# VHH binders against UPF0313 protein MJ1155: the designs that were tried, part 8

Target 1, 273 residues: UPF0313 protein MJ1155, of Methanocaldococcus jannaschii (q58555r285to557)
Amino acid sequence: GIVPVQFSVVTHRGCFGGCSFCSILHHQGKVIQNRSERSILKEIRKLLNHEDFKGVIQDIGAPTANMYRMGCKKGLADRCPKNCLYPEPCENLIINHKPLIKLYRKIRDIVGDDVRVYVRSGVRYDLIMYDEEYGEDYIKELSKYHVSGRLKVAPEHISKKVCKAIQKPDGRLFKKFLEKYREIAEKVGGIKEVLPYWLIAHPNCSIKEMIELAEFIHKNNCYSRQVQVFTPTPMTLSTTMYHTGINPITNEKVYVPYTYREKKIQKAICLYR

## First folded at step 1 (VHH)

Design z1 (framework vhh_7zox_3)
Fold by ESMFold2-Fast, scan of step 1:
Structure z1 (fold): chain B 273 residues (1-273), chain A 122 residues (1-122)
Amino acid sequence: as target 1 above (273 residues)
Amino acid sequence: DVQLVESGGGLVQPGGSLRLSCVASGFTFSSYDMGWVRQAPGKGLEWVSDIYSGGSTGYADSVKGRFAISRDNAKNTLYLQMNRLKPEDTAVYYCARGDYYDSSGYEPFDYAGQGTQVTVSS
């Protein structure tokens, strides 16, 4: 038709990441709700026969793309107060990329070589790093066949102090991921470029932590214009830190960048090349 | 270990109703698609119904409008409400965890229970 139609397929809903800016009172979002492989493949077959289909499936996934068929093996995700991934992955957490790799390969088999199938939903790099059995195979599949330009990942920050407040891994794990991803992508002739999403002005993030981030970005060549300024939202740990100046988990004081001027400076530091 | 335990089968007259239950353990029930498959005497496995983790349902043409699949994630339990039963519905009914290949078929189960016998006698 005259108006461009974009084709995307949702594989699942939910996210068990437990970041501090997620609602602490709404546990239903932590349960992964998966579609069957049959249902996904049926939708793909229908898309291929659509009159406006031009050979590109824009996205196969959800925010977060690599949580398909993962979760708590004890069925406690919606009621357990423990963070599944921070500071270490829970021993009861299923982290296994094999179902996703199988799904992507079946999709490629159905659509053939002339159709491009992308994963444009962000992936959680720590899940890849924690998956000792299939993490590398997931990188091979993703980088070779499913990345459109740059792989989208959300480290948010790299400073230990900021990442502790956010409840995500710090820059040490992200650096290991960048090295591993780039090495494997190079070996398979895949896309090496990574698109990190950065969060600035979060509690515990001062100009000092932004300088640490800028130095990390320059040293590891992971530049991005995807920069979000933290904005408090109701019923989150981050918003409690913003209003009280205290981390309710640790009972430690947190620095909060309240002023518009400092937020502008932090953004400029993040975007500096 | 993954366990699926079916119950609620039995002998029923044509036109009657039965409600099958399947109690799951050993995995995150709410994260998996679940279904029912059956095997009639001397025949192969037939897919009956599925319910995705997100709640959407599918039914075989032979049971559409008569059977209703549901789940209770808080109890880790899958249900099949069977109404207007026919002699042709006589089979062992298996609770299954896994995926299906296309709209008319399925891949082998990731796991299946021991089954529950349903007998519809004239």
Scores: ipSAE 0.000, ipTM 0.137, lowest interface PAE 13.9, mean pLDDT 83

Design z10 (framework vhh_7zox_3)
Fold by ESMFold2-Fast, scan of step 1:
Structure z10 (fold): chain B 273 residues (1-273), chain A 124 residues (1-124)
Amino acid sequence: as target 1 above (273 residues)
Amino acid sequence: DVQLVESGGGLVQPGGSLRLSCVASGFTFSDYAMGWVRQAPGKGLEWVSDISSGGSTGYADSVKGRFAISRDNAKNTLYLQMNRLKPEDTAVYYCAKDYEGSIYDLFTGPMDYAGQGTQVTVSS
């Protein structure tokens, strides 16, 4: 058999999502550091001439892929104690997919129809939903040209209690996204399948919340084997919840599933089809 | 334990047709995007076609209008109908499976290419 070489292009660094379990803030910061369009296109042209290039660019993006040229319009994200997206998008936050759509189209113009260009870095569906002007156009571009198999999104969970602890939207917004994405993708002849990434055993996630998640998955036909068991990492809000049993933002007591047995049960519930 | 078994290749005259098959086992076939990639003698790997779990298809410009990808989920089988074959289509054809995750796609997983593929030769 053959195992082909991967080709990927980074567009930016940083993430302003502020998820309680995520360490990206400690590695990259909340202010997005964007590469110039010229620099990205130059790298694309160089990849096309590589002797091992096989006609696929596996990823154009970064964790999070759809944050390119977005962020606080005042440049204050790293100095601001407020979460930019949770519980509501900040009024100073630029959420605009137009620069990404233009970049993707220019890349397609350069590479032509013989080359596939994928977005495999995590896409935040809430940014798409909050972008009233370009969200739909972004779904059209992504689903038609840049999705390999299924669109990868990270809702993490759907329970209000768990989503409050992780500082992400609950299942109501994700359900609306699934309906909108599937409808638009169908309309343009794109890829309709969505691959959600699930986080289990996070503080405030008991078997009750896992049953709620399993019911949501079944009702909305969004099955996935992409299940991460929460692991405490240094300097995160979730790790503080794990060790103290208290949410430091709300000062509320949180349930913590400490035992391996419960974590195995939660994973089995999540993977049940 | 993923297995992909390609068949249906052979020698054909220019303008002829062949149908390739790939029988999959060791995973829930209906949950994965599938595709075909090819390698001509002495050249690099080239993407040919893909099909999502829901049936949406894509094709390389060089084969669009001549090739048709399809799947039969009841038989765990992927197909490639190749029409109006050209000498330039001569290659070993490999069946590919998407790795379910953010790290891999149809062309990168360590278990995506099993066996030796199926040889297609288009000549006089």
Scores: ipSAE 0.000, ipTM 0.275, lowest interface PAE 13.8, mean pLDDT 82

Design z2 (framework vhh_7zox_3)
Fold by ESMFold2-Fast, scan of step 1:
Structure z2 (fold): chain B 273 residues (1-273), chain A 123 residues (1-123)
Amino acid sequence: as target 1 above (273 residues)
Amino acid sequence: DVQLVESGGGLVQPGGSLRLSCVASGFTVSDNYMGWVRQAPGKGLEWVSDIYSGDSTGYADSVKGRFAISRDNAKNTLYLQMNRLKPEDTAVYYCAKGEDYYGSGSYEWFDPAGQGTQVTVSS
């Protein structure tokens, strides 16, 4: 059949998340390169005049949608070996959703009520939780105007042991996010549904950790078919763990699920209803 | 060494007009992305208008149809023609050199280098 034209706008490039499995650092770097609000709005106006435009902007974002105008206040991201967000946010990290909320509102003002503007790029939920001043306002804006079905977030896993290996927060923070997001979305008449992306068979993830994940999913009603089996990518910390069986940051031994059989079992556990 | 000197502000009645000027030194206005930002009493900076090389312009919705940005490249001067002024246009207006793409952290998108010029719309 005929595939409709997709319209998307990139707001920035780069990601300071520092996830152990992520290749983005090797391609885009940790310094966020932001487009000006003017250039973004100019592209929006251009899209509205396109002959194939049918009233939907599918995505306004980047690999991590909510990093626009965020980052190291000292401009040291490309020279600093420290992870900006793990195990806790760096003191030099600007985490402020206000510029992005203002941008979304200006876009809505330009396009009007008959045009739908979505954020389909992943949102980093921990940035929302760490932003005490504007995090809740960001949830209000997102859930009410910019979620087309379910909010995409990438917790990857919830086990402390696995999350330490991938360098992301564990299930305690994700549970708090789910509760806060659902409560605020309900209050503003927004979309309450969350679509988590799960990573299985990563170093330190055994069947025990997968049972822990399955129990979390059931208890918190956060089922998803978005399940990625870890695959080693050159020049990543996770790939070093995969080949050596050692976490190079901690020098601790890590379990590695090498066999196809175990990877299949882990995926089945994750998808079990 | 960027220097911008704003002038042309003053007290005007609602419905009146003012023309703001910005004389630039240390760079050429024609080669740069330029704009006007304003700060009303007790509020943050608000973008008003901008202009690219080739005279492509943009305006905030609050001023669209009333304000016109222009430049005189021979005089290295940026202008803001303000028509049908409203009390809510009361602010200090700053001329600024901007960048279309910038890094994160401790950077302002528009960097007002001057003292600004006060516009007061009152009767």
Scores: ipSAE 0.000, ipTM 0.154, lowest interface PAE 13.4, mean pLDDT 83

Design z3 (framework vhh_7zox_3)
Fold by ESMFold2-Fast, scan of step 1:
Structure z3 (fold): chain B 273 residues (1-273), chain A 124 residues (1-124)
Amino acid sequence: as target 1 above (273 residues)
Amino acid sequence: DVQLVESGGGLVQPGGSLRLSCVASGFTFSSYDMGWVRQAPGKGLEWVSDIYSGGSTGYADSVKGRFAISRDNAKNTLYLQMNRLKPEDTAVYYCAKDMGEWELLDYSDAFDIAGQGTQVTVSS
């Protein structure tokens, strides 16, 4: 037997998120390479005519889905040492969801109401929050048409100490996003449920930070079984912290949970309801 | 090197018909998706129609039901049959080969347009 065709469409490649898990040697990966609307819509038409097509496009996007046609307006992403999004968005960063909203609407016009088009690659909620002009319109489009069960987002953690180590926003911004997303999704009759991806046992994450995470999860009703245990990867800032106990960017000492026992406890705390 | 030679344009009255042709050379024609794009006076490029190497077709909403794209792989020729022409169809029509699918951050679409185009004027 032939393996069933996976009906997914890639819109772009690259990610300028600059999290501590990214290889310090892959600067070119920060440059977004976009497909033209024409190329994407052409592939959509091919999928509609495929003999095995059953009315679902499982994913349209890339890791990260909402970076289409975004990036450094000066073209410096491959050589700039500064993080584009952390601790705050760079003034040279284009954050504009309008091209992606237009693309999604054109796809819906082509496929019609009986075909479902999902965004499974996940989205960066901070990009939505930083987009003052089109962030709300993106939530409306996404929640109403492109989320099947729950919106996939990767806050990783909410503790200020842990989020500083991974170079992502802390729980303050994520809480604001949850409130805004749920409110807008309800107003448009969209999917309100959010699926957060959590990271445990990263440098600076102790039992204390896991208790903070558990409290946040319960208070904000953002439960998830999507829990990743940090694993060191060569040539990353996170792995340098793991081996040295020092954040090379800040030169601050970092707690590292090395023991299997503590990792088990952290996972149990994260999954406890 | 890619060469595309468009022909068949001209002056036609509203409601009339024209058949455009594009003779291709310098590549394996049957292996590539082909299309037609147009540029009206003072406007940017607009996609009109495409035909995939496998034979499936697509059309812009503005021309759907009036235009028909076809290809003859034995003759390396792409066609556009244009019926019930409107003044709004007045443009230079270009034959386009699939350029490739990837570009760096850029908000403009570009087509692989190797020819001079053929002028279509719809006027009284």
Scores: ipSAE 0.000, ipTM 0.217, lowest interface PAE 11.8, mean pLDDT 84

Design z4 (framework vhh_7zox_3)
Fold by ESMFold2-Fast, scan of step 1:
Structure z4 (fold): chain B 273 residues (1-273), chain A 124 residues (1-124)
Amino acid sequence: as target 1 above (273 residues)
Amino acid sequence: DVQLVESGGGLVQPGGSLRLSCVASGFTFSDYAMGWVRQAPGKGLEWVSDISSGGSTGYADSVKGRFAISRDNAKNTLYLQMNRLKPEDTAVYYCARGYDFEDIGSYTPEFDYAGQGTQVTVSS
């Protein structure tokens, strides 16, 4: 029959991640626009009274889910050209999961134990790892109450060369996250399974980097069929690298896998078990 | 099981003072806004004061400058210091659990649980 009505609540808009393959962010794109708790909780109460509501809120969040009430403490996000998270978190960046944890708990209190409330929007694992005060508490809350099946994360790749081109952390941080997430989820009786999203055939990704990724996947048991082949899109740093063979941020030459044959081989390596 | 237990009410002369207390249990007290609402004989509920999880306070115009709300998160206790009491302050005072709505400014507080109340009578 007909697909049931799905219920989701948006908590915020915007993303300060600055990934090279994302479209150029508008000036407001790096500023996180947060909804008030009052507005969010009011919408949740309304959803509970909806005649088609069957006890599941599919998503509470936004792409990226764990950016709620984070951002530049200097208010510079709308005019600053720097990446907030790469190669290291900016000193002016607020990374604090406490407001989001409190929001999730208030939502659980309102809906009660018979209603499932999920976070199905992607989570940035690096924000969790950079939050020394509340990162662990966020994993506890998320894994125990808000993950449906597997935690969706987007490391994209693990090779230092590829991650530098993408402007995301390399496999060292992702390995630490996997270990920490699995350990904490086990302790609280939460969902331990992680669903990584992989990006292949990006500039600087050769067969060597794909073998490195495959070895990482095997060693860390993080297999996924969520494999995207890089496709150039207008007005991105990655597309500039693709067409020029040069990283415009570093002025370094980059390898580019242009051929259909190589892209097929890279995908096969990524999916190899 | 959420419980809010009020104490400190009583009979006072006009111009007097009282301190109300509310001991909370069954939830993480520090995560919630807390407040006081009152009901005078034969009238509806009136919001008196609130305090956010972060300590920001709000007051009804009728009590501004006379009442002070505070909280002790280590003791799971909410307080209302009532000074310069008037006959019009005569009511049952209820401790209430609310939601912290102070993200970009103060919002009208919402309360989802209230205690059994404590009687305050101001008369000569």
Scores: ipSAE 0.000, ipTM 0.111, lowest interface PAE 15.7, mean pLDDT 83

Design z5 (framework vhh_7zox_3)
Fold by ESMFold2-Fast, scan of step 1:
Structure z5 (fold): chain B 273 residues (1-273), chain A 125 residues (1-125)
Amino acid sequence: as target 1 above (273 residues)
Amino acid sequence: DVQLVESGGGLVQPGGSLRLSCVASGFTVSDNYMGWVRQAPGKGLEWVSDIYSGDSTGYADSVKGRFAISRDNAKNTLYLQMNRLKPEDTAVYYCATEWDYGSGTYYLPDAFDIAGQGTQVTVSS
């Protein structure tokens, strides 16, 4: 059959984010498995010579894009029960964007100015904020050369109560990221627009938390139609909260929006312009 | 072509010292993240020490205070000074430029195309 050819290059696999909706059964998912720089560049060169190549590499990355060559320096990601990033970055976690910046620059050098190379996979903005040495350089490289329209980030929510249940940073860090990203992108003549992905109807998200999110969106001008309604997935902390009404980490009761009516209302609040 | 050649291992008594060397060719040591990893008989790879461009260094808790990582730009060489050696330090030591700390394995640029024999360190009486 005829299938549209998309040119994308995977740099790594795995994600150590430890979000509550990630599987607690498959620890291998937290281990970052990196490709060598040479194998990535070899694939890039092959793509340039492909008969259907039209001058665009759609994505260089993975879900999550900015975890290449990062991870637990003790090699414990498959065994350690601790969350690597929540509520604070683990002291054993390598958060360093330098290898990825170097890779992006080498790719640009190989492909030249007539080829567009995008990062379409989502980036974790908290990793950028926690990387005091290379975070700004990563924003410069990304915004100037690798964002086609809007930078995709997944804050999921901004309410402290919801973000605690999800095990991601709340709106305070996301607000700081938006300010920093927009400032740096403007300075380098890059793409300033950010596309946040929002998660609604997660345990601990009531209409009150959705009003908080709507107010944040309006105040910070970060509108998006990328809204996911939480759906229980087997063997996740979020699904345990959904079925039991209890957060097993804190042993606190959680609110769960079970009804389709409330989920519809939450979505409408999120999309209000 | 990128090559890393380790040397400086040997047999030493507990409490002794060794300095391992890693001579690099095809890239500049000072411009790259580098580290030392080791593999004891019958065990997996274990991270020992690392160094970033600009002097930032890290050490495994088991070697902290005893080992010191450094670079010599003129010789394009990475070093690991090992002091107060213990029987538990017995392993083959490898120089790595692309350590994957998540998987418990390491990636050398073209790891399977670079003849990295490692250097054997044996600590016994």
Scores: ipSAE 0.000, ipTM 0.139, lowest interface PAE 15.9, mean pLDDT 81

Design z6 (framework vhh_7zox_3)
Fold by ESMFold2-Fast, scan of step 1:
Structure z6 (fold): chain B 273 residues (1-273), chain A 126 residues (1-126)
Amino acid sequence: as target 1 above (273 residues)
Amino acid sequence: DVQLVESGGGLVQPGGSLRLSCVASGFTFSSYDMGWVRQAPGKGLEWVSDIYSGGSTGYADSVKGRFAISRDNAKNTLYLQMNRLKPEDTAVYYCARESYYYDSSGYDLEDAFDIAGQGTQVTVSS
């Protein structure tokens, strides 16, 4: 039969996150390529007149939704060996949600109240936390108008050892984000539910780190069935850790869960209620 | 040549009012979103308010209920009515044209708004 039509609009491409499981061969992918607001709004108007349009725009975004018009102010992300966000945001990194908030508001003005406009692409919560000027306004806009069910975020893990290997913030920052997001969403009458994506069996993740994750999930009420088991892929820092047992950035030994048995146990711990 | 000329700033006591004006030239004013940004002493640029070409408005939480943005397309003029002013409102206020509507696939956050003028100083003190 006829395949159902889903309506989504891409705002940009690329990601400067620098996670250890991302391919080191995709240098160009670190520079954000942005669509003009005019071209995005033109596509929105075209979608409204499509015969199969049923009043829902499924996603306004990209693989990382909140990187639109962000990046290195020196334009060096594709050739700089330094991580832009880990362990702390680079001084040359522009983190500003204002352009994206403006875009969302213009879209809402064009489509009106009868059309639902969602952001289903993953949001990097650390960018929100690092944006002291517009982070709170972004949470207000997003939670009130653009969340379909639960806000999708990818903390991956919360253990300091695992997050250091992944090159993402640990559970301390994620806990602060959960508290801030839920508080603001409640105040504006928005959706307060968060959908975290978890990564298990990554280098430095043992049963101990999985127990730490399970305790964090229970304590902070952030349960999710979105659990990915780490699988080595060529030309990544994580795969180098997997094969060598050494973190090439820190030159420290890392624990690696090689066995099928341990991976099954880790997944069971993550999903246990 | 795009020109934005701000005026209306001055010294005022807490609780007072000021009306800022921005006269635009060199572009089709009615086709652009316009806004106000400010820079407090020793701080970075902060968004205050904007008004879309279609007339809808936005405000920073710190100024909601106190400031009102408006435009007169026949006079190519943007306004900011500032009421119940606080010491924290002390800043240089810049009129800004939002330019990202026509941005290329390249990147620069300064493209999100153009500041072409010298600004107007607002000082709120007892």
Scores: ipSAE 0.000, ipTM 0.154, lowest interface PAE 13.7, mean pLDDT 83

Design z7 (framework vhh_7zox_3)
Fold by ESMFold2-Fast, scan of step 1:
Structure z7 (fold): chain B 273 residues (1-273), chain A 127 residues (1-127)
Amino acid sequence: as target 1 above (273 residues)
Amino acid sequence: DVQLVESGGGLVQPGGSLRLSCVASGFTFSDYAMGWVRQAPGKGLEWVSDISSGGSTGYADSVKGRFAISRDNAKNTLYLQMNRLKPEDTAVYYCAKDTPLEYYDSSGYWEGAFDIAGQGTQVTVSS
């Protein structure tokens, strides 16, 4: 049969995340291209009048959902060679969830209490943690009104060695996020459940790092079946590590899990309960 | 098969100039962004410059104002004009197909990958 119509609204394009295995910068660029609030709200009003609309807007966002109106304050993202978020957030990076919170609230005002408005595009938890002024308010808004079951986040891994290779924060920041998110969601009567996306078999990820991940998952109760096996993609740092066995930034040798057998073992460890 | 052939390197005095060339074959050169990356002795890869298929250019802060990237699509050739060379510019220079994911970490090293690299051309700046 025919699948029911799904309704989604795009808020922006682009991603300044800069992870080593992601080619999104080659397809959408590091510059966030934002739609006007007026344009977004006009599309929302149009959706409410659609014959197939059944009271659910599945997604308000883009890959990555919480980058709306964020980016380089100097407008240099298309020219700047620096990673905006790794190993630390750039001083010129605007990390401010206020415009997005205001947009979500205006959408809720327009659609009313009988319509559900979800954010199902991935959320970068590190941006929330780095936003000292509005991060908590963003968690309140998301958890209470915009998560359909579990909050989707992509830590990818928690081992320092693996996270350095992928250019994302390690398990220490993710643990702090889990604690903060769950606490705030509990206080506002929101959804506390988090759905992490895990990446296995990346360069520098051996069985040792997978055991470390499994222990983290069990200890922090963040089990997920959303497990991606690393696949080399052209024009990425991760693919250079995969083919050469060397991290070109550090000139350090990296472990690479080439064999199908090891990839199966890593997946089994990640899914073990 | 895709091939990149770099040339134009050599020994030059500080303050001197060199022009590097990269002849590409095996793909539609005009459709791809192209760049130059370098590797200094004992260091990792460093992004130097890139040029889009449309001619838009970018430069590392360390070379901005001294180096100029250009392309000749009719000749499938990429160029790097290097002026006011410094001892710190001593490196093997590689031609790269497609713009890599271009970041510096806090140490200033390139944080990307290149799709295809040639054999490189050695540039030595010494008195």
Scores: ipSAE 0.000, ipTM 0.098, lowest interface PAE 20.5, mean pLDDT 80

Design z8 (framework vhh_7zox_3)
Fold by ESMFold2-Fast, scan of step 1:
Structure z8 (fold): chain B 273 residues (1-273), chain A 128 residues (1-128)
Amino acid sequence: as target 1 above (273 residues)
Amino acid sequence: DVQLVESGGGLVQPGGSLRLSCVASGFTFSDYAMGWVRQAPGKGLEWVSDISSGGSTGYADSVKGRFAISRDNAKNTLYLQMNRLKPEDTAVYYCARGEVYDYVWGSYDTPEYYFDYAGQGTQVTVSS
């Protein structure tokens, strides 16, 4: 089939999130490799002159979108074995959305009001919550100018047991984010709708944890059909949990939903409205 | 009037080390990504390493673990520390003002590098 030409711009590479389903053998992936503003703006000017450009830049970002010019202030990301964000943000981690906000504003100035510039890459909501100085301003800019329909975020789950296994914040922080994001978006006339991405059948996720997730989704009105079933990937902490039934970081036993039947039930619970 | 001036090249034995320097003038050095590109006799240009304005580095697979790029913004100077040199590293090394483009969404593949200015080059010869 025929698909329209889509225009996107990458701002950086790398991710220091340290999720359990990421490879633990290679620290280079934790280094954020940033493009210069000049390079990004030059590419945008080229896109504006392309014969097939119809006034939409689909994405300005990377996995993860809001890591641009963030990272370890000691320059240790390529050799440090510690998780930068879990269970608490590292004291050496720069979490500052100001460079990204300035970049987005420069892009809007270049393209003008008739061009839509979206961030469709996943945004880490915890980075926004940890940025006490610019987090709110980032929500204002993002929700007003750069969200196409719904803001894409990846909480993965909300249960304490599951979130501990994946090394992400639990539902308490996500609930605070939802409240803050919706309030600010409403005040600035931006997009209030959030699209959460859910991970099911991960080690420590049983039917009980799925019922907790369904209750959370209903109570906080954060429905989504973006549901990924966990599958083991070589050389990851999650795959170690899957094969051993033990979390190697905590040395705690973990429940593993091995059967196709349970995975289907978990998915049905997640999608129930 | 952008000017990039390389120095530090020379003749070394295999396994030896050299440090290249590049002094920049005519632009705000700290605002630009910078890199090193080399050209072996009878070959095309090969990207070696780059460093963003924020200090993030990239390396060609052929030099990973052996070369280290760094910058001193106060001195407008770019460096390349070359260790465990091989005969295959013999080339003219050019300092370049870089523009890095990564068009591949979600990929950790090597980005495409564009350089708008380069210096005159410095010769590195690795021979017994």
Scores: ipSAE 0.000, ipTM 0.108, lowest interface PAE 18.8, mean pLDDT 83

